# Ledger of designs, part 8: VH-VL binders against RNA polymerase II C-terminal domain phosphatase-like 3 (CPL3)

Target 1, 181 residues: RNA polymerase II C-terminal domain phosphatase-like 3 (CPL3), of Arabidopsis thaliana (Mouse-ear cress) (q8ll04r923to1103)
Amino acid sequence: FASQKLSLVLDIDHTLLNSAKFNEVESRHEEILRKKEEQDREKPYRHLFRFLHMGMWTKLRPGIWNFLEKASKLYELHLYTMGNKLYATEMAKLLDPKGVLFNGRVISKGDDGDPLDGDERVPKSKDLEGVMGMESSVVIIDDSVRVWPQHKMNLIAVERYLYFPCSRRQFGLLGPSLLEL

## First folded at step 19 (VH-VL)

Design v1 (from u3 with light chain K31R)
Fold by ESMFold2, look of step 19:
Structure v1 (fold): chain C 181 residues (1-181), chain A 121 residues (1-121), chain B 107 residues (1-107)
Amino acid sequence: as target 1 above (181 residues)
Amino acid sequence: EVQLVQSGAEVKKPGESLKISCKGSGYSFTDYWLGWVRQMPGKGLDWIGIIYPDDSDTRYSPSFQGQVTMSVDKSITTAYLQWNSLKASDTAMYYCARDYEWQGDYTFDYWGQGTLVTVSS
Amino acid sequence: DIQMTQSPSSLSASVGDRVTITCRASQSISRYLNWYQQKPEKAPKSLIYAASSLQSGVPSRFSGSGSGTDFTLTISSLQPEDFATYYCQQYDSYPLTFGQGTKLEIK
């Protein structure tokens, strides 16, 4: 039986996960993260990772594995990042360890190592230019509404995922981050 | 089958230049960091550095920074280690190795056969 | 730089013996540690990653343990083919560093 699916474009930063550079993590939090990472290794699906060569910690949003399983039944999944190729590749491997969800459908718009480049304080627009057939028949999930000026009708906005203290400060938010709770 | 094939042994004099090669095959060359490791005669292993072939991003051990140059030609899936002026202390076996990564864990999972470099008067 | 110190530097044992090799880091490296085996005139071979995870194709008589600063490699029943030099290596921070090696000789 043939199956037709709409395309679902999933933004990464603050939508599916939160990443922080080593130099943005204070020593007190580094100790907590190392302990949590070791404990997390015992779970069937991990949520906390440390990437030496990229110099960053990455925390996946709770419930991500169940979400991706269900979404893959309804949509053809595409991963979108403003990060560089290395970051895009690593996040795709992390979100799709069996290689059955995205199958190379990874959109990378940047060629640097800045995984947090979804910061709205430096205005950057996102689009699907150069992605074959994506402009008119897609659903987009992103934490930032105004960064999609050319696809506003296709956007489902979600609450930002802010695990690390540095990420809360980037958005000018007060109070503890999820790591601190 | 993943293979890393290095250039042949070299016998050089102090002050000469040298460029040795490491050709990768059987895998996506640009998707993995590639490392260089030195082993002096009768000694242990010294990390020289790693390079990411896709964009040539490098990390050097401080002990080797400025002493050697790592580079790649990704169109022929080949990495290079280069000296501008060899010293007798550069006499060693040089290995290239693929730095495999999965979920934040790194290991050198495939190694070249090594290139013996001998520098003597 | 994180210094990795292995003990003993050299060791002789008989077939069937339990052998333990230790590796100590100069600061905590969590479980970011590899073990490699190098036979004479050969390139090193990945043995264990993440302190305790056995690389594919490595016999189950090999095991690794430890976290923080103290790590062990254990061979539960030594075989003649285990004659080699063993290296630990940390990937917690740059520069990546190896232990000085432990040469295992079979009687």
Scores: ipSAE 0.786, ipTM 0.929, lowest interface PAE 0.6, mean pLDDT 88
Fold by OpenDDE, fold request of step 21:
Structure v1 (fold): chain C 181 residues (1-181), chain A 121 residues (1-121), chain B 107 residues (1-107)
Amino acid sequence: as target 1 above (181 residues)
Amino acid sequence: EVQLVQSGAEVKKPGESLKISCKGSGYSFTDYWLGWVRQMPGKGLDWIGIIYPDDSDTRYSPSFQGQVTMSVDKSITTAYLQWNSLKASDTAMYYCARDYEWQGDYTFDYWGQGTLVTVSS
Amino acid sequence: DIQMTQSPSSLSASVGDRVTITCRASQSISRYLNWYQQKPEKAPKSLIYAASSLQSGVPSRFSGSGSGTDFTLTISSLQPEDFATYYCQQYDSYPLTFGQGTKLEIK
């Protein structure tokens, strides 16, 4: 199909945004987050969100709005997460508030998946089985190369976005987090 | 259009079991939390709990924990609230409501018409 | 639990009046507050979310303000259809809790 856009598959966690569970956030950081979130509400584009029902804070990667806008003109956008449907649904809504970018093209790993509770010792993998029939027309953006063993040629690896202290610890990084700066 | 339609009024005796229903339509039923709210006669609103229809994840008010059970049948986009043994104090209007989320804010934006439950000997 | 206390519990006003209802939380809830309107024998209706955001379809004469612990619902010019009971509700933490309600009656 000559008029069909190429597909862009976007990882969510540590790629487009960073999330942290309430119980992973220290009290001192909670107060900071609340203040920052209130300030964020006054901005034309928000980047910090609190989700009570998921018990989670979410920080969007800087420049994400511009990126998604430009990408949507060139690609058919797909979201891919190892999280459950609730998480995927909420993040999709967050990233596409007007509902024009993804149009339901969101892939999650069912109700048993949690991107924040994953055991690093257990290999997890993603595939394009549910995305498209033509793999050659797919580009993947993800912070993790290892999760795409069958689609390495389609993958553009990006630097992880880590905003929360717990996320830095998860990857063994020392020093202050972006939240603390 | 989004609609929540609840089952009809119930008249029961203490000790009887009851299951009332709330059917959602006009939206993706599995993508929105659904809440239950009690209103005793002439009183205010009491939050019972919320349920996520997709995986039946639930949050109960401590006051209602163990007293009622929320459940969902996704195939018919219907939520349920049930009692195993009714008490006179359960006499109230019960509302279901869609818990709409927007950028981390939650509001009950659509409500059922309510189900009146009367428990008397 | 977070206790929500409304003031007053009841008030009388006339059509055209400016009406203010307050809601106080027992602890800071940032802006995680909703306002609802309930008419007799009807289900509640959402008015305001996030303390100050007007729900779609709600007249502009309704407004909400506040953050932290103190919140206000204002009706700039009371209309006949506005006589009802109003509730605030926090969604900062579980359990979700409502205020006791404010009954707005015709003078």
Scores: ipSAE 0.899, ipTM 0.967, lowest interface PAE 0.5, mean pLDDT 94
Fold by OpenDDE, fold request of step 21:
Structure v1 (fold): chain C 181 residues (1-181), chain A 121 residues (1-121), chain B 107 residues (1-107)
Amino acid sequence: as target 1 above (181 residues)
Amino acid sequence: EVQLVQSGAEVKKPGESLKISCKGSGYSFTDYWLGWVRQMPGKGLDWIGIIYPDDSDTRYSPSFQGQVTMSVDKSITTAYLQWNSLKASDTAMYYCARDYEWQGDYTFDYWGQGTLVTVSS
Amino acid sequence: DIQMTQSPSSLSASVGDRVTITCRASQSISRYLNWYQQKPEKAPKSLIYAASSLQSGVPSRFSGSGSGTDFTLTISSLQPEDFATYYCQQYDSYPLTFGQGTKLEIK
């Protein structure tokens, strides 16, 4: 009896990675980022990326590669983002460079705006539309609980990953960012 | 196999309008930026701009902003470069190229064969 | 705009020679640099991306190096099919810009 894998829905922003627009990064931080990115290129597993066409820096959460590898053995992985298709596609490609983890199982809701321009005024709700299977077989990992009003029982809340200063400011956090440390 | 096939050579007069095409095949057309590059006779390469076919997001070189218009028809996986009023100085070879992205690096990895545009009185 | 300057503009060499082409950016572009080869009446071909990464299908005699402002394309042993014009291109910032090109001719 081939045991069907449960579905794991993974939020992208502030969960698996943190992104910042170029215009949200101070000049002094940009220089640091450039140096760090150059150093990152020499590593077997990269975590810091610059995307010119999207105009953003992206930092992957520490341990992301190990996590995805292990999770893929146990679950059918799905990506979920409030970003647009371009962002979703690029992040999926980034997180799955071999194209074996998600196999097109990427949900983007970006028709409603830039995920980085979090207009807190727009109630963002997520649903499992597009995720095949029974809801009872779905596990959701997300930093935001409120966005899953209909699927709270499926949700594992995780601590937000905030690397960039602008992201910390967005959530009203004081002190130095991980970038500055 | 990834291919970009461009429309044929054009001979035009100053003041005429022109729309040349670039048809992509062998890949997901909407998932890759597409670039346009000009090469004047005997000269180097000039970046015109890029367009994202899925939502028609565009980036233009300031030198070409307002001078040309990039567009796409996703239904037939075709990109277009358009002039409303050609000038003699528009005489050049025009290339479309797929802008391939890998981990934040971008390269024009596949090119069309080019469209020669000749504008003369 | 970031200006890309190649040197030399033209170069004559013989088959078997080691050839070096340089590209300088007017400001630091980290490693966001490509190299292209263009033969007469043909479209350009991608050779190197990210300053030093060899494009798929490109012979290993081609190599790229550099970061910041100074970059180099090297052909370790020139082959007959390598006579062409070479261009560097930065993708650090808009607008994307090319070098003026280096024409490699037969000596």
Scores: ipSAE 0.907, ipTM 0.967, lowest interface PAE 0.5, mean pLDDT 95
Fold by ESMFold2, fold request of step 21:
Structure v1 (fold): chain C 181 residues (1-181), chain A 121 residues (1-121), chain B 107 residues (1-107)
Amino acid sequence: as target 1 above (181 residues)
Amino acid sequence: EVQLVQSGAEVKKPGESLKISCKGSGYSFTDYWLGWVRQMPGKGLDWIGIIYPDDSDTRYSPSFQGQVTMSVDKSITTAYLQWNSLKASDTAMYYCARDYEWQGDYTFDYWGQGTLVTVSS
Amino acid sequence: DIQMTQSPSSLSASVGDRVTITCRASQSISRYLNWYQQKPEKAPKSLIYAASSLQSGVPSRFSGSGSGTDFTLTISSLQPEDFATYYCQQYDSYPLTFGQGTKLEIK
């Protein structure tokens, strides 16, 4: 009579959202971001946020709310980040404002001295080692395939979400970012 | 119920050191920034700084940088504000307050009762 | 540093009056502004965040408006318990700064 949902592990950065530090945002883009953030407050679902104490802007991927709603009915959701505990907690709050999707199933691999959002340009392998209770079948969604060497057959790769200009430069891409369009 | 209970009033002389406390209860102490605010007699509010109890990360007002030290003992859910050498101009009421954050908006939603510090010869 | 200037510094009004207090920032702070109420001998109390959003448990007679540099706090029908000093405070950038306060006295 018991049934069990398959686990879905969702990577945060460049998969569900994009974050940029204040010092990585040029003044002209800051002006645009402030206007967009004010306008975004008038929408039923906000996608753009400014965190003074973390010194960061965060933009949620379009369609995220519908995706999470549907996925939560089919899977037991887990959130995964290489970022530190503060960043993981704040992003989980943004993605789950009612606290009903993840229920503490938030995996952060960063230490206190690590970058808030995890610097993917200094790669560390991702795995589920040391995550207690992760013994069921799992599906992983991530923008980077090669960082999951032990789970390649469990992985669904998605295109990187690159909203901020500094994020495009981080991956060596030319041309305007989504913010600039 | 969220409470911030501060240490009692202090009467000091210039040059003395002082450490006042703010004990939080009724909430997850390490999950919220905690701020310190000064109010000089008959005057308005001056932001001293904020500290994140989980890792002791701090932000100081330039007006207070190097003049006071904020610290936390998270094992007893207590924050501290400390002077190495008090001045008469430090005479004021000192408040601690929880800096609540939701979706990037910040407000001091719970305040301690204040600690009156009097510094005079 | 962002200077916050309130007007007036003090005012007297009667129960039932509509009261407006203004706060001006020295540069744009978007909507990153709080209002606090402080009664005599008491700690401040949060009233409004994000310029116009009422804190939980705050009576609906309080409202806030504005964006950029100019902000207002309005009490639509003044009550005896509203005798207090009101402070605006910006959270756009460090250092966090308060206005100098507006003392509201009941006639």
Scores: ipSAE 0.786, ipTM 0.931, lowest interface PAE 0.6, mean pLDDT 88

Design v1 (from u3 with light chain K31R)
Fold by OpenDDE, look of step 19:
Order: C-alpha cells, then structure tokens, then sequence
Structure v1 (fold): chain C 181 residues (1-181), chain A 121 residues (1-121), chain B 107 residues (1-107)
C-alpha cells in the first residue's frame, strides 16, 4: 500500500497573498504598483500581478514559492478561499503555474459573491468538507482562527499578510503599508 | 485540441433579430473568458466584449453596450452573440476568441473561423 | 478609451528584409499589449503577448518590445508567409482596443 500524504489546507487571502480591487487603490499607489510590477516581470519568480478581468492587484507573500515547494513534498496541498470560483481558479493558477501542486483541490465558498467584498451570502465559517482523509491527518494554515470553529486543533494560525493600504485599513491598522515602504 | 467553431454565414434584413454561436471544445469551457470581435469589411478589429462562461459575467465595449448581448450555454459549451434589431452597419465578420490569462496577461490565443453577417435591405 | 495608433498603416517589403511596425498608446499601458497577425479571409493569430513574450509556435524571427506608450513589432527576416496585416491590442483597461492595423505587402 502506498503511503498517503497528510493534507495541508491553505487559506488564500491574507495568508498566501493579498489582493486589492482597482478602486481600492489610490492613483499614487497605482503608479507605484505599475512600476513595481514592471520590475517584478524581470524577476525569476514574480510576486506582483494585475488582473484586469478581476479588477484587482495581487501580491504574493514573500517566500511563497519556497514554502509551496517544501510543503508539496510533505503534504497534499489544498486551497481554501471564501472567494468565488473565478478568483479561486485564478489564484490557484497563479500559485501553481505548472498545475502540479493542487490538481483541482481548490475550495471556494463564495460562488455568487464578490471575491473581495464582505458578502452576507458568503459563509463565515470554513470546514473540511471536500477534503479527503481523516481529520486527524489534516493541517490547516489560515490567518483567521475564528473561521474554523470545528477544526481549531488542526489549525496553525499565521500572521496576516497585508500588502495594500486598503487591507491594512480593513483591519484597522495604522501606519504605512508594505506597498508604501 | 482547443477549437472554437462558429455558426454559418447569415444574411439578414434591417430590423431582424439574429443570434450567432461559438462552440468551444478541447478545453474547460467554463474556466476561460471568451471574447467577441467585430471586423467590418476591409476594416480593422473591434472589441465587442468578453464573457466568463461559468457565471456569465460580462464586459462590454461602450460602443456595443445595449447593441448586442453575449450569453452562454455551458451545457453545450456554446457562446452566443445576439442582436434584437440588426442594422446595415452591423454587416461584418464576427469572431469569437478564447481569452487566455497567464499571470495577469491576457491574449486571444484561439479564434473561431468567424461568422459573416450581412445586413442589407 | 485608450487609442492605439499603428505606423505605418501599410508598408512594402521584400523577403529577407527587417521590418518594424510601431504601435503607440494614447496613455501608458505598461506592458499590457498584444500583437496579432491576420491573413486575408482568416482569423487573427496571436503573435506576442505582454509586449515582448512570444506566443507558443510563433517563429523566433518575430519579436516585440516596448513599455508605456511606445511599442514595436519586429520581423528580423521577412518570410513569404509573413505578408499579412498586423494589429496591436491593449488590455490595460476597458474597453480593449486594437490598433488600426498595418498591412505588410510584398514589394
């Protein structure tokens, strides 16, 4: 019998990456983002992306590539987002350009909602429905503990990744954003 | 193999309605935006709009907003472009094209063969 | 709307020639620019995306460059099959817009 890997469930927003809508980005920051994105294109691994069709900027957490590479060796990776299917699909593609990490193991809960807006229609709790295997074999990485009421023992809470000013404001944080630094 | 196959040429009169189709195959139809492009005889390319087949989210060119309607039938992986009332000025070749996204870059990588629409009295 | 202006509108060249087509955007579009080739009575074909990235299957004699407002498509050595109309297209902002096209004819 082949040994099965443990499952690693990864939250997307504020965990692996940070996204901001175009209309949430000030003009002055847009210019900076454009310059940074252009510079990012010259790097072997990109971290800053602009998605016209979704109307958003996305910044990947530093070290994300190394993390995913190492994690994939030990775990069967799953993505979990409260965003809609489009967002989930695009972020999965972004995080797994070769399609080898997640292989369709993407859960999105906001099928009818805005991926970045607090929609009342979007569940405020997550569960492991759709994740194969025993719960004892699942590890969850998420910036939010409260969304996992039934799986707290499986959860590794991580610091939120907030790159955009609007995201800092969302959490009531003062001072300059990572974008501004 | 990715393919977009469009419906046949149409000859219509002004005021008539029309719905042309674009059937996708060889890829996950619901996961890619699909665009429509107009090309009037002897002229350049005009972007009409794009539609996301999974949820029918649409983006229209202002020039075509209210003039045409994009829709999809996911069950048969087919996209549609329709007019409620054709004008002579609608005479053109109409292309559907898959809008491929890669790391925030978008390109129409696969095109239908085009549907010629002729509107004349 | 972002206006895309190509130059020249038409040009004549010979096989083996180096050909350059330019595309100017009315405002900065970073690198969000595509190039397409269209032959008579055929659908357009994607050549370049992201201003300089060669589409799969496109010959290496094609290259794109530029950022901001000014872009160029270059054919290093023109081949018989390259006589066609070329279009630039921005995807920086809605509406997506094409250049008016450059017809490349045989001299």
Amino acid sequence: as target 1 above (181 residues)
Amino acid sequence: EVQLVQSGAEVKKPGESLKISCKGSGYSFTDYWLGWVRQMPGKGLDWIGIIYPDDSDTRYSPSFQGQVTMSVDKSITTAYLQWNSLKASDTAMYYCARDYEWQGDYTFDYWGQGTLVTVSS
Amino acid sequence: DIQMTQSPSSLSASVGDRVTITCRASQSISRYLNWYQQKPEKAPKSLIYAASSLQSGVPSRFSGSGSGTDFTLTISSLQPEDFATYYCQQYDSYPLTFGQGTKLEIK
Scores: ipSAE 0.904, ipTM 0.964, lowest interface PAE 0.5, mean pLDDT 94
Fold by ESMFold2, fold request of step 21:
Structure v1 (fold): chain C 181 residues (1-181), chain A 121 residues (1-121), chain B 107 residues (1-107)
Amino acid sequence: as target 1 above (181 residues)
Amino acid sequence: EVQLVQSGAEVKKPGESLKISCKGSGYSFTDYWLGWVRQMPGKGLDWIGIIYPDDSDTRYSPSFQGQVTMSVDKSITTAYLQWNSLKASDTAMYYCARDYEWQGDYTFDYWGQGTLVTVSS
Amino acid sequence: DIQMTQSPSSLSASVGDRVTITCRASQSISRYLNWYQQKPEKAPKSLIYAASSLQSGVPSRFSGSGSGTDFTLTISSLQPEDFATYYCQQYDSYPLTFGQGTKLEIK
């Protein structure tokens, strides 16, 4: 039989991509984004998308396509988001347009009862509860260590990806966002 | 393979209520937005709104907000358009359509056959 | 609301003709535009999405172009089955809006 691959759980937000709601984007930046999206559409490797019904822009992290190709040869890939099912489904389709990387291995913890932005009164913790066999055989990639209290030994922390100005402000960072550069 | 089958034509009087249906088959009903479009006799197309069957999230055209109600029974893959009190001006053909999305581009790719609603006394 | 204005409202043409229908948006909608075909007593059919991308199963004689405010649907060699009403529709912002239609008739 073929050897089983280890599981790699990839957090979506600020790890593989950055999303911003329309109401979080200033009009001047919206104009820039529209131009960039039009130009990006003509490139073989699209990284910028606009979702009217979700009311959001999504920018993929540079190098994502090469990373996913190589990671899929070493690991069984899983996507993880605290977003709802619609968001999770759409991001999976962006990251895997041919449907060959994740094969439905998409973990969505923000079902009907949770907002995409978590309630401040409830701590935002992530876990693999209800995902069979993940604890001892998994590697997790996420931009934040403290949101994985049960899996610290399995975690590889990465630099947070902040493309939109509103995302940069959300984390209290100084200076222009990548969109503004 | 993808099919949207709408309920039959309706002849109603002003003030009556009405609920018309659109049954989806041949696709994952809860994974796609579903839209409603009105076409008045001899006229063009008017967008009424869209609903996401998984959680019943809606977007209404302002001209239809409060005038009709969109709803879904996902257990039988059926969407509904409902009037509390019909007006003669509601006389039109009503279409449901799947709002297909790929990489942020949207199109109504499959349409129901339409339901003709006639309101007159 | 974004107004979509089609031109002409109606035209007559012969089989084999090249036909061009235009659609103008009241403000920029980038490339967020669809084209639909509707035959009498039938539901609309999707032809073009994202201004220029041909929907699956649509004959290659149909093409779309444009960005911003000005868009064109072209039929390179008109066939008998192409006599219909054509609608553009924007998905840049709510409410989604259609053009008033262009009726293509046999000459």
Scores: ipSAE 0.788, ipTM 0.936, lowest interface PAE 0.5, mean pLDDT 88

